# VH-VL binders against q983m5, part 28

Target 1, 189 residues: q983m5
Amino acid sequence: MVKVIASSLRKGNVVDKDGKLYVILFAENIHPGKGTPVTQLDMRRIGDGVKVSERYRTTEQVERAYVEEREHTFLYADGEGFHFMNPETYDQVAVSEAVVGDAAPYLQEGMPVQVSQFNGIAISLVLPQRATFEVVETEPTTKGQTASSSYKPAVLSNGVRTAVPPHIAPGTRVVVMTADGSYVERAKD
Short names: E, the ipSAE of ESMFold2; O, the ipSAE of OpenDDE; V2, 0.75 times the mean of E and O plus 0.25 times the DockQ between their complexes.

## First folded at step 13 (VH-VL; framework fv_nisevokitug)

Design s06 (at its last look DockQ between E and O 0.71; V2 from the best seeds 0.00; counts 0 for: pae O 3.8 > 2)
Fold by ESMFold2, look of step 13:
Structure s06 (fold): chain C 189 residues (1-189), chain A 121 residues (1-121), chain B 108 residues (1-108)
Amino acid sequence: as target 1 above (189 residues)
Amino acid sequence: QVQLVQSGAEVKKPGSSVKVSCKASGGTFSDYAISWVRQAPGQGLEWMGGIIPIFGTANYAQKFQGRVTITADESTSTAYMELSSLRSEDTAVYYCARVGYRGWSYYMDVWGQGTLVTVSS
Amino acid sequence: SYELTQPPSVSVAPGQTARITCGANNIGSKSVHWYQQKAGQAPVLVVSSDSNRPSGIPERISGSNSGNTATLTISRVEAGDEADYYCQVWDRSSNHYVFGTGTKVTVL
C-alpha cells in the first residue's frame, strides 16, 4: 500500500478503506466557487460488491493498492464475456459484463483499452476517451441552421442515444466521448 | 474468524470430473479473492487458479487451462473448482484459500481444511 | 516460468535456530510469503511480504529477503515447529502464484 492524495485517484484504482478493498468506479474532483475542493468517489467493495459513494478532501491521504495496468486490444464478445488480447504476448483475458458495464456499446474490434488486473483478474477497463461512430438517426439538416442552435437527438451506429449539432445529417461520422456518448466533433477522414 | 469449509472427500474414475466446493463460514467473501491449490501425496503445493467472486472471471494456472473451471456464488459465499478429464496423477488434496494482499503481492491467509480426491481405476 | 528452490530438509535441535532458504534469481525484488504445514493439516501463513508476521505467529519466527535468497528463520526451535515450510511469490509476468519446492524441518 502507498498513501496517495484523494484527487489522484481514478477509475480502476484499488483503495483500502477501514481494512477493506474497493475498486474505483468513478472519480471526480469538484471545485466549488466557495468551499473546499473535494473528490467524489464511487466505488465497489471487492469482497461483496457493495457500492458506496463518498467525498474526500482533495488532499486527504488514501491507501492505494497495486493494480497491474496493461494495454489490450478488444477482440469480441460472447456468452463468456468480453475478450481482449495483450498485443505483445497474444495472451487473452476475459472481462465480465459486470466489469465492462456501460462501456460495452463503445467497444470496437481492435480498440486499444487499458485493462486493470488485481490478482490476475480483470477488474476495470479504460477505453480511449473518444471513438468514432456513424449517426444513423437524427433530424434532417435544415438549410440555414447554425452550429450554435440547440443540439438535436441522434442515435449512433452502436445504438447509443446522444445529441448532435443541427448541421449533422444522418450518415455523418462523429467523434463522441466513450464515457457518456456526448458529441465532440465531426469525424476527420 | 472467517473459516473456509470444503466439501467431503471423493473417489472418482479416470476420465470423469470432480467439483469441490468451498464455503466461507462466520462471514461472507468480504475479502479479496479465493485461490485453489492442490497437493499430491508426498508432494508440494501447486496453484491451480483463483477467482474474485464479484468479477465473475477466473485466473487459471497455465497447466490446468482447459481442464479446470473455477466459479463462485456471492449469495451463498461459496466458490467451486471443477477438474475434468481426471487421471491418476490428479489424486491429491485440493485446498481453497482466501487471498490476502500486502506489499504489492498476494498470498493465502486463510485455508480450507482440504478435500481429498482419489482417482482410481 | 519463475521457480523457487528450497533445500529438501533441515534438521535442528530444540532451542537452536533453523534457517530455511528460498532461492531464485532476483527474488529480493519480489515479496515473499511463507507457509507452515504440519503433518495432516492445511498450510498456515506464518510470514507475508518478506517479514510481516500475521496475528498469532510467535516473534521467534521471522523472515528476510534480499538479492537471490529469501530466508525464514525459526529461533529457539520447539517440537511443534516440525513441519513442511513453503515460500511463495506472485509472479507478475505470468499472473501466477509460484510455490517453493518445500523444506521439511525435523526437530531432533
Scores: ipSAE 0.539, ipTM 0.812, lowest interface PAE 1.9, mean pLDDT 89
Fold by OpenDDE, look of step 13:
Structure s06 (fold): chain C 189 residues (1-189), chain A 121 residues (1-121), chain B 108 residues (1-108)
Amino acid sequence: as target 1 above (189 residues)
Amino acid sequence: QVQLVQSGAEVKKPGSSVKVSCKASGGTFSDYAISWVRQAPGQGLEWMGGIIPIFGTANYAQKFQGRVTITADESTSTAYMELSSLRSEDTAVYYCARVGYRGWSYYMDVWGQGTLVTVSS
Amino acid sequence: SYELTQPPSVSVAPGQTARITCGANNIGSKSVHWYQQKAGQAPVLVVSSDSNRPSGIPERISGSNSGNTATLTISRVEAGDEADYYCQVWDRSSNHYVFGTGTKVTVL
């Protein structure tokens, strides 16, 4: 184990809390204009899958578990799970649906992913923060709508529901956050 | 403390399959890796593979890849090792063991009593 | 593949010190663990390469590691120490647990 400050923790990291291991599902540093900066962590307990939410001071020390973190490339998914390849050794690892969780819709072939392994078994993934998808369904644009107008509901090519600016039409490729599917910008490709 | 109790001895024909169980009690099951290690008569210890039950993903020794399947049932705190296409050379005592850890140090700190599997015509 | 080599046998008189070696390239950079296996029994962890000695293991059993050789030392050997001993590492490259070839310790 190694002690790190809470603000350094990221999604996919494994921490030891009270003798139990947790996988970080979400991490956010909050810096209020007034008050003490804090780190919000949403975690899943490895032993039983219980989800917990904890708030730390950003400078608070937390025990981080020794986990092997390696960059892999997503290949494909099948009935056995999600398959990743180490681009250096060409070794492949299968990751269960339980481990991939809500990240599944955002995985794309060839996508670089950080795979964390404990005792030789994959226990968590870290995806790129942003991914590009095509809008396949959204409300029609109406006259008078501008970019400053309220966002409208849309469905991405991976089935994820999101909200997009009024000027976005079906067929448009957009960049979204892989954490929650939120719209970032129109793709520049 | 955690204890591991394995299923009883097996006698199998060549080409058949065997499935050995390992039931854990007295502690946490889901977040500790369970490894399988075998020992042929008069021979040394050989690691076969392992699993972390909560994730359901197993890793295997290359020698047994494609012929061994390791699974776990969290509801019964039981791990399983199935070996197919049995050969006479597979005659051995098969052990399950819990993998303890400290940092990057991984060791087997709790062992089952072993299961003798005899493969004979 | 990563392999650990042990002497097949070591003989020692009661009260003396037994040393069992485990050899591999750069094993000194790895955590080496040791198991005792008495006849007809499952292996028992006797050295975990951490600061915590396994419960029930006497202080006269210890492990050291340097260079290309890890060593299990059993001081003040007793008749009850007669057993097979195995070294073990986790090989990061192959993601395998590797056991040594085993050493039979005979108490004369």
Scores: ipSAE 0.037, ipTM 0.628, lowest interface PAE 3.8, mean pLDDT 90
ESMFold2 (binder alone), look of step 13: mean pLDDT 91; pTM 0.944

## First folded at step 15 (VH-VL; framework fv_nisevokitug)

Design t01 (at its last look DockQ between E and O 0.02; V2 from the best seeds 0.00; counts 0 for: pae O 11.7 > 2, placed apart)
Fold by ESMFold2, look of step 15:
Formats: C-alpha cells, sequence, structure tokens
Structure t01 (fold): chain C 189 residues (1-189), chain A 121 residues (1-121), chain B 108 residues (1-108)
C-alpha cells in the first residue's frame, strides 16, 4: 500500500479502508462554489461485492494497493467468461462476468483493454472511452431538427438502449461512451 | 485467529484424481487469494496456483495447466484443489495458504496443516 | 524463468550467527519473503517484505535485501532454529510465485 490523496483515485484503483479492499468503479472530483472540494467515489467492496458511494475531501489520504495494469486485447466470450490476450506474450486470461460487469456489451473483438491484476488474477478492466455501434432501432429521421434538439430513444447493435439526436436514422453508425452508452457523434468513415 | 484447515490424507491410484479442501476461518475469506503449494518427500516448495474467491478466476502455474482445477465456495469459506491424471510423482504434501499482501509484495502469511496425497499402484 | 538460489545447507554452533543467502539477478528490486519449515510441519512466515517480522518472530531473526542477494540472519542460534528455510518472490513476468531452492540449517 501507498498513501495517496483522494483526488488522485481513478476507476480500477484498489483502496484499503478500515481493513477492507474496494475497487474504484467511478471517481469524480467536485469543486462546489462555497464548500470544500470533495472526491465522490463509487466502489465495490471485495469480499461481499456491495457497491458503496462515499465522499472524501480531495486532500484526504487514502491507502491504495499497488496492482499491475497491463494492456490486453479482447478475443471472445464463452461459458467460462471473457477472454483476453496479452499482445506481447500471447498469454490468454479469462475474466469473470462479475469483473466485466456492465462493460460486457461494449466489448468488441480486438479492442484494447487495460486489465488490472491482483495476485495474477484480473480484478478490473478499463475500456477505451469510446466505441462505435450501429443504431438498430429508433424513430425515423426527423427533418428540420438539429443535433441539439431533444434526444430520442435508440437501441444499439450491442443491445444497449440509449438516446440519440432526432436526425439519426436506423442503420447509422454512432460513437458512444463505453461508460454509459451516451451518444457522442456519428461515426466517421 | 486466522486458520486454514485441510481435508485428510488420501491414497490414490495412478490415473485418478484427488480433490483437497481448505476451510478458512477468522478473516474475510473473499478478500484474500488462496494459493496451493506442494512438497514432494524430501523436496522443496512448489507453487501450483491460486484463486481470489469473489472473482472466481484461478491462476495456475504453467507446469500444472490443464491438470489442476482450483475453486472456491464463498458460502462455506472453502477452497478446493483438484489434481487429475495422477502419477507417482504427484505423491506430496499439498498445502493451502492465504496470500497476504502489501503493495506489490505477495506472500503466504497463513498455511494449512497440509494434506498428504500418496499415489501408488 | 526467475530462479532463486540458496546454499543447500548451513551448519552453525549454538549461540553463533547463521546467514542464509538467496541469490538472483537484481533481487534487491523485489520484495523477498522467508519461510521456516521444521521437520514434519507446515512452513511458517518469518520475514516478509525483506525485513518485516510477523507477530511472534523474535528480533534475532532479521532480513535484508540489496543488489543480487537477500539474506536471512539468525543471531544467537538455538537448537529450535534447525529447519529448512526458503526465500520467495512474486515474479510479474510469469505471474508465478517463485521459491528458493531451500537451505537446511543444522545446529551443531
Amino acid sequence: as target 1 above (189 residues)
Amino acid sequence: QVQLVQSGAEVKKPGSSVKVSCKASGYTFSDYAISWVRQAPGQGLEWMGGIIPIFGTANYAQKFQGRVTITADESTSTAYMELSSLRSEDTAVYYCARVGYRGWSYYMDVWGQGTLVTVSS
Amino acid sequence: SYELTQPPSVSVAPGQTARITCGANNIGSKSVHWYQQKAGQAPVLVVSSDSNRPSGIPERISGSNSGNTATLTISRVEAGDEADYYCQVWDRSSNHYVFGTGTKVTVL
């Protein structure tokens, strides 16, 4: 363990709090206009899997476990989990559905993924911020509206439900954030 | 008190399998890896593999890949090691150990009592 | 693969100091752990992270790690120190724990 300030914590870090380990799922530094800056952490407790949301002063010291982070490429999924390959050694690692979590629908063959390992076992993944999917269901194209108009429901080729600008038609390839499926832009050729 | 208690000694024939249990108490079972280490008579320590129970994915030493299966049951705080296609060279004491950690420092801080597995015709 | 070499044996008279070496290329950049195994017993961790002693381990047992050699030192050796001693590291490149070859300490 090393002590770090709370504002330095990021998704995939592991922290020790009161003798228990937590994997950071989401971190946000909040600077309110009249209050003390805080770091909001959403974490999963190793042991019981319970998700916890906590606030820390941004300067509060927190014990961070050292974990190894290595880039891998996604291969495929099967009944044993999600399979990744180290591009340097070609060794494969299977990552359980529990570790992949909500990221599962965003994985694409060949996608570079940062894999955090503790004792050689994968404990978290970080996907690229953006990925491209086709819109398979949405309302027909609405002419005369701009991208800033109210968003409409859409279903992506990976099954994720999201919202897109009114001018997006079925069959359009779109770039979304892998964290939550939010629309970024139309894909470029 | 942190404690690991293993199943009893076994005598097996070549070609069969053995499954050794390791019951943990006195700590949060899911938070720590369990490693399996064997020791043939008169020989040194040999790491076989390990598992972190909540993640369910095991890490195996290359020598044992394909023959060893390591699992964990969170509800009973018990880890298991199954070694298949046994041969006489697999006669050894099999230990489970909890992996303690401090940053990048990983070490077996608590050991089970060991399970003697004898493979003979 | 990363290998840890220990002398096969060390003989020491009671009250003297035993030094057990664990050699490997650049071992000083790694955290080294030491285990004591008495005859018929499971190993016991006696030093972790180069020099940390778990509860119940006397101060006369100490460790150091620099350059290409880690050393376990047992001062004022007693008959109860007769055991096999193993060093151990975690090797990132193989994702393996690596144990040393073992050193039998005999008290004369």
Scores: ipSAE 0.000, ipTM 0.543, lowest interface PAE 10.3, mean pLDDT 85
Fold by OpenDDE, look of step 15:
Structure t01 (fold): chain C 189 residues (1-189), chain A 121 residues (1-121), chain B 108 residues (1-108)
Amino acid sequence: as target 1 above (189 residues)
Amino acid sequence: QVQLVQSGAEVKKPGSSVKVSCKASGYTFSDYAISWVRQAPGQGLEWMGGIIPIFGTANYAQKFQGRVTITADESTSTAYMELSSLRSEDTAVYYCARVGYRGWSYYMDVWGQGTLVTVSS
Amino acid sequence: SYELTQPPSVSVAPGQTARITCGANNIGSKSVHWYQQKAGQAPVLVVSSDSNRPSGIPERISGSNSGNTATLTISRVEAGDEADYYCQVWDRSSNHYVFGTGTKVTVL
């Protein structure tokens, strides 16, 4: 156990509250124009699944528990969830849709992912910051435009909506940030 | 057997308040959240809010914020939903439901029988 | 706000398969649960989006979820399957439980 400030907590962290362990499902720092900054935490109590929503002062100390982090490879998704494999032991773990969350569209077969586990339960994922996808839909390509020009709407092969430079055309592979789908660069492959 | 038993039907005037009870049995009351869901005649299900008895922590749908109060009495294994400033549009069957849990799925696995609240002049 | 859209009605002949859709952006990344509500009764959980089927629920009722659409499938439909069906998710961002608009299944 280690004490950390509430604002440092993230999804997948495990915390001790009043002698019970909780996994953070969602964390947000709120800085209102007026008032004291707070950290909003949505948590689930480990064991019985009770959901709790709490607010802390951003600087408030919270006890954080250790979780096991291991590199896995994404294999496939089915009705049971998202399946990952430890490349060293070949052990597989199923991760629920709730845990994967918004990361789901960015998962690709063979992708290395860090899986955090508490008592054998996968509680969070860390994807590579960047991933490559094909642009399947966008506005017509404009010649002579520079990267400083206004970006245009586009749809990636995984269904994610993003914005791309004017010179990007359908069929082009692009690198995007997995956090928000933002365009980084044209793929070099 | 896990079950939720709600209080009886209510007839209320506009502007008044109603408090519906939900008595739980067959499981550890404090360890499961209770949600309240209403259904107007011929309409769909609408989540109002919920409470975690062990903590007394309640959360509410934005639509009902400030007008609904959800409480729980662990000693009697009973949850309550109070709705104030009643309007005709609040006429509905009100359900309490236990929030079940498996893995990372949260669902309402046990429902009360429902309480009809009629708001009329 | 997060919203779940269902077709208002689905008609199916006995013995056939009924499919009820629940649409929302990236719903495939959420746990989707389904409830059956017969006339004059409280809703009953029929699909919990986990591997364990609720007690008393037949195997011919199943759920799937992909992309922007979740689907409840009722195979070999019987007269007793006539009911309203609701999908439901928990929206983390708003901390709200969200129900679909509901689908009335009529057995012809």
Scores: ipSAE 0.000, ipTM 0.524, lowest interface PAE 11.7, mean pLDDT 89
ESMFold2 (binder alone), look of step 15: mean pLDDT 93; pTM 0.954

Design t02 (at its last look DockQ between E and O 0.02; V2 from the best seeds 0.00; counts 0 for: pae E 11.3 > 2, placed apart)
Fold by OpenDDE, look of step 15:
Structure t02 (fold): chain C 189 residues (1-189), chain A 121 residues (1-121), chain B 108 residues (1-108)
Amino acid sequence: as target 1 above (189 residues)
Amino acid sequence: QVQLVQSGAEVKKPGSSVKVSCKASGYTFSDYTISWVRQAPGQGLEWMGGIIPIFGTANYAQKFQGRVTITADESTSTAYMELSSLRSEDTAVYYCARVGYRGWSYYMDVWGQGTLVTVSS
Amino acid sequence: SYELTQPPSVSVAPGQTARITCGANNIGSKSVHWYQQKAGQAPVLVVSSDSNRPSGIPERISGSNSGNTATLTISRVEAGDEADYYCQVWDRSSNHYVFGTGTKVTVL
């Protein structure tokens, strides 16, 4: 355990609150025009999954627990969760949907993922910022439209909805941000 | 052994309130969430809400928000569920249950015996 | 809201296998737990989706989960298995515990 200022906390960190451990789901520093800066934390208790929302002064000291971070590769998902493997030791860890969250659609077999564990329990994941998927549905391409034209709705092979340049057609592989599914570029593969 | 013992059956008039107690033993009361689940006659299980005793933090099902209050007394290892503005549809057996866990799996591993609450004119 | 759908009833002869389904979108990615409730009694956890079976629960009761369907399997069914069965998940987005609609298992 170590004391850190609240403003330094990030998603995936584990903190001790009144003797119980919480994983941070969301952290935001708020600097209002009037008033004292605060850190907003949305957390989940590790033991029972209860969610809480707390505000701290940005400089307030908070107890942070040590978390082991190791690179894993995603293998598959089943009824027991999402399965990852340590490529060095071949140890596997199952991660629940609660931990994977919105990252689930972006997981691909063989993808390297940073897994954070506390006391052997996977508590958070960090995916590569970019991933490649095929466009399976989008509006027809219109002649005369340039790349600078307004983006059009599209659906990726993983079911994620995004927006793509007008010249992108179904069957095209595109790179998107795993955080929000936003289009980056046409895949080079 | 881990046990949850609930208060006795209640008969209430519409518009009144009922408060059901759940006394825990055999484990560290403060460390586990107590959930409340009800079951109307011949119907399924319905989650109402839960509380972490050590924090006093409760969460509620949206359906009962504003009408249910869940509290806990650590000194007596007792959780309470109060339901106000009772209706005939609130007639049910009310259960308290301890939320157990392994990793990120959360389930009710110990249940109280249930408390029948009858709402009738 | 997240909803779990179960068949209202399942009938099975003694010694046969009963399968109770619990359906929901992408339930295969969730931890699914199962409860047995005999007439006039409180529910009892029979499957926790953990590697460890709850104490006192026979090995002939097991759970599986894939795709959009979780399944409770009761092999070599006995008269004592006649009960209502409920699936349950924790929905993180709403922070709600969600129970299935329940299935009445009748042993013929």
Scores: ipSAE 0.015, ipTM 0.542, lowest interface PAE 7.6, mean pLDDT 90
Fold by ESMFold2, look of step 15:
Structure t02 (fold): chain C 189 residues (1-189), chain A 121 residues (1-121), chain B 108 residues (1-108)
Amino acid sequence: as target 1 above (189 residues)
Amino acid sequence: QVQLVQSGAEVKKPGSSVKVSCKASGYTFSDYTISWVRQAPGQGLEWMGGIIPIFGTANYAQKFQGRVTITADESTSTAYMELSSLRSEDTAVYYCARVGYRGWSYYMDVWGQGTLVTVSS
Amino acid sequence: SYELTQPPSVSVAPGQTARITCGANNIGSKSVHWYQQKAGQAPVLVVSSDSNRPSGIPERISGSNSGNTATLTISRVEAGDEADYYCQVWDRSSNHYVFGTGTKVTVL
């Protein structure tokens, strides 16, 4: 264990709070305009799985456990979980559905993923921030439709529902954020 | 006071399976890896695999991949090791151990009493 | 595969010092742990992280680790020190725990 400032914490870190261990699921540094900057942490308590949300001053000290992070390549999923390979050693790691969580639909064969391990066991994944998917369902573009600033519903090739600008048609490849599926831009091609 | 209490001795036929239990008490079961180590008669210690119960994933030694299944039941604070397709060379004492840690240092700080598994016709 | 080699046996007279070695390439870069196993009993951790003694382990048992050799030292050996001793590391590259081959300490 090492003491670190709260603003340095990120998803996949393990922290000790009052003698209990937590895996960070989400971390955000917030400057609310006037007032002290804070770090918002959503985390899962190791032991009973209870989720907690906490705000810390960004400079507050927190005890962090050592976690091994290594890049892996996503291979495939089956009934035993999600399978990744260390591209340097060729060792494979199976990661449970519980650990992969909401990231599952964004995984693509060959995708580089940072795998966090504690005691040699996978505890979290960090995907690339952005990934490209095809829009498979949305309203077609229409001639003569009045211009609108509203995004329209769309379904991506991985099944994720999102919102896209009106000019996006079915078959368009789009870049989305892997955290929540939000539209970034049309793919360059 | 941390304790690991294992199930009793077993006699098994070749080709069968054995499932050994390891009941933990005196600490937060889900927070620590339970590791399994065996020792054949007159031989040294051999690591088989381990599991962190809260994450539900196991790590297995290459030698046992495909034959060993390690699981944990958080509601009973009990870990299990099942070894299938038993052979006479699987005759051993099987230990569970809690893995303690500091930094990159992982060690078995508490051991169960051991479970003798004898594989004979 | 990372392997830890120990001498099969060490014989010492009471009151002497026993030194048990654990050899491997660049073991000094790893944290080495030591277990004592008396006949018919489960192993007991006696040294962690090269030199840390768990509570209840006498001061005369100590460890060191540098280069290609880790060493467990038992000063003023007593009959009760007669046991098998194992070193152990965790190998990050394979995600495996590796035990040494074991050393039987006999008190003459």
Scores: ipSAE 0.000, ipTM 0.558, lowest interface PAE 11.3, mean pLDDT 86
ESMFold2 (binder alone), look of step 15: mean pLDDT 93; pTM 0.956

Design t03 (at its last look DockQ between E and O 0.46; V2 from the best seeds 0.45)
Fold by OpenDDE, look of step 16:
Structure t03 (fold): chain C 189 residues (1-189), chain A 121 residues (1-121), chain B 108 residues (1-108)
Amino acid sequence: as target 1 above (189 residues)
Amino acid sequence: QVQLVQSGAEVKKPGSSVKVSCKASGGTFSDYAISWVRQAPGQGLEWMGSIIPIFGTANYAQKFQGRVTITADESTSTAYMELSSLRSEDTAVYYCARVGYRGWSYYMDVWGQGTLVTVSS
Amino acid sequence: SYELTQPPSVSVAPGQTARITCGANNIGSKSVHWYQQKAGQAPVLVVSSDSNRPSGIPERISGSNSGNTATLTISRVEAGDEADYYCQVWDRSSNHYVFGTGTKVTVL
């Protein structure tokens, strides 16, 4: 068992609550304008299927069950799912689309990913927080419009829709957050 | 009481595929892993793979990688094991079993009745 | 791969104690479970590593684990105990369920 802050919990994580194991079905961090930030967790108790909804302070300690966490490298996706390889053993694991979820568009070949396994089954992934993609579509740049201007809509090479600064043009590689596709900065590569 | 009921005996030709079903009743299905274990005549138990239905992903024994597919249908509380490219050596009784646990101690506490798969030319 | 080795057979007279070993490197650090399989039947869990005895399993059947050997002990053996017995672990490193080679217990 390991204690972690509630805000770090993700869908698919397994937590221990009152001696029972729960799988997180949904996790959301809520930052109200006033008040203490909270983490909303919807969980299902493993064994009897009881669903519970709990709210924690974002910094509140929650006990996670010992899950096998290993670094893998993303290889490819096919009809069987998303395939990852252990760079040390070269063992491969297939992860379902359901487990990968919204992270799917951000996976790139060779990307290091933390794979969590419960009972030998991959149940969750942790991607790098940032990833680089090419902007393939965006509105024309306007001369004289710089950082003081509003972001404009754009489409990344992985199909993800995001917003980029006005000076960003198609063909430019940008760093985005893998959690929501939000623009971070121009890639330095 | 949780019960696992498997599909009936199969007779297959070499090179063909077999799909065995395992239906759960009397308890929860999605939260427990279902394992498939086979036993050749006069031989021991051999784990093939397992699945946790709620996650939809299976893990397999290295020996069967690429040849076995384990799936689950939560709506019918049924797990499936498909074995392809059958050989005579695949002749065995195939069991499904529910994986119970305490902490990270995993055991198979409920077993199906077994399905005989005979591979012969 | 992680392997569990059992003696192929154990013979015991009624009323005596049968001991079935399951050997592996550092098995004492693992949770070891035991299954009984009577002829023509599916395996039945008889010993789990946890303190909970499976329902219907007599107290005569117990498990112990130390070092490189796990042991299933069946005291006051009776004819009904004649069966094949398998030890089992979950190997975290390989993510495999591993069964022992099996032991046939014959009641003389």
Scores: ipSAE 0.193, ipTM 0.717, lowest interface PAE 1.7, mean pLDDT 91
Fold by ESMFold2, look of step 16:
Structure t03 (fold): chain C 189 residues (1-189), chain A 121 residues (1-121), chain B 108 residues (1-108)
Amino acid sequence: as target 1 above (189 residues)
Amino acid sequence: QVQLVQSGAEVKKPGSSVKVSCKASGGTFSDYAISWVRQAPGQGLEWMGSIIPIFGTANYAQKFQGRVTITADESTSTAYMELSSLRSEDTAVYYCARVGYRGWSYYMDVWGQGTLVTVSS
Amino acid sequence: SYELTQPPSVSVAPGQTARITCGANNIGSKSVHWYQQKAGQAPVLVVSSDSNRPSGIPERISGSNSGNTATLTISRVEAGDEADYYCQVWDRSSNHYVFGTGTKVTVL
């Protein structure tokens, strides 16, 4: 274990909190105009899956555990889980639905993913921030008011529901954030 | 303090399967990963695989790939190891153990009492 | 395949020192753990990470690791130290545990 500042922690890191190991599921540094900068951490205890959400001052010391982080390539999913391959050794690793979580619909065959392992067992995945999907369903441009930039509902080819700008039509390839499906831009070329 | 209590001795025929249980008590069920290690008569210790119970996937030793299935049941605080296609050389004492960690390394800090599996024709 | 070699046996008189070796190429770069297994019993961790003594393990049991040899040292040997002793590493490249071949310590 090494002590690190809270603001350096990222998804997939493992911390020791009160003698228990937690994998970071989400980390965000918040810099308010007048308030003290904080780091928001959502974590899961790897022994029993208990989830906690905590705030730290960005400079607060936290004990970080050593874990292996290795790139893998997504192959397929089946009843046993999600299967990835180490592109250098060709060894395959099964990753449980509990670890993949809400990232599941964003996985694409051949996608590079960072896999964090404890005792050779996958405990976290980090997908590329962005991925491209086709819009399969969306409304014609709706006239009237919305609370945002006039975004309209859409369904992506992976089944995810999101919002897109009004100029996006069915069949359009769009780039979305893999964290939540939010629209980034139309796919290029 | 956590204790690991294993199921009782078993006698099996060649070609069958055995499923050994390992129940955690006296602490939280899944503070750490659970490993399975066997020891044939007069032989040393041989690691078979490990599981982190809440994730449901296991890391298997290459020698046992395809023959060993390691699972866990959170509702009963129990881990299981199933070995299929048994043969006489699978006669051994089978141990479960809780994984400890430090740095980049792992070890086994709490051991079950062991389960003798005898494969006899 | 990373292999850990131990002498098959070590004989020692009561009150003397037993040294149990665990040999492998560059084992000094790895963390070595040691287990004691008395006849008919499960193994017990006696040293972790080369030299760390778990709670309840007497100070007369110690470990060291450098070069190609890790060593478990049992000072002032007692009859109760008669057991099999195993070294163990975690091999990061294969994600496997590797156990040594085992050493039977006999107290004469």
Scores: ipSAE 0.697, ipTM 0.875, lowest interface PAE 1.0, mean pLDDT 89
ESMFold2, look of step 15: ipSAE 0.559; ipTM 0.821
ESMFold2 (binder alone), look of step 15: mean pLDDT 92; pTM 0.951
OpenDDE, look of step 15: ipSAE 0.153; ipTM 0.702
ESMFold2 (binder alone), look of step 16: mean pLDDT 92; pTM 0.953

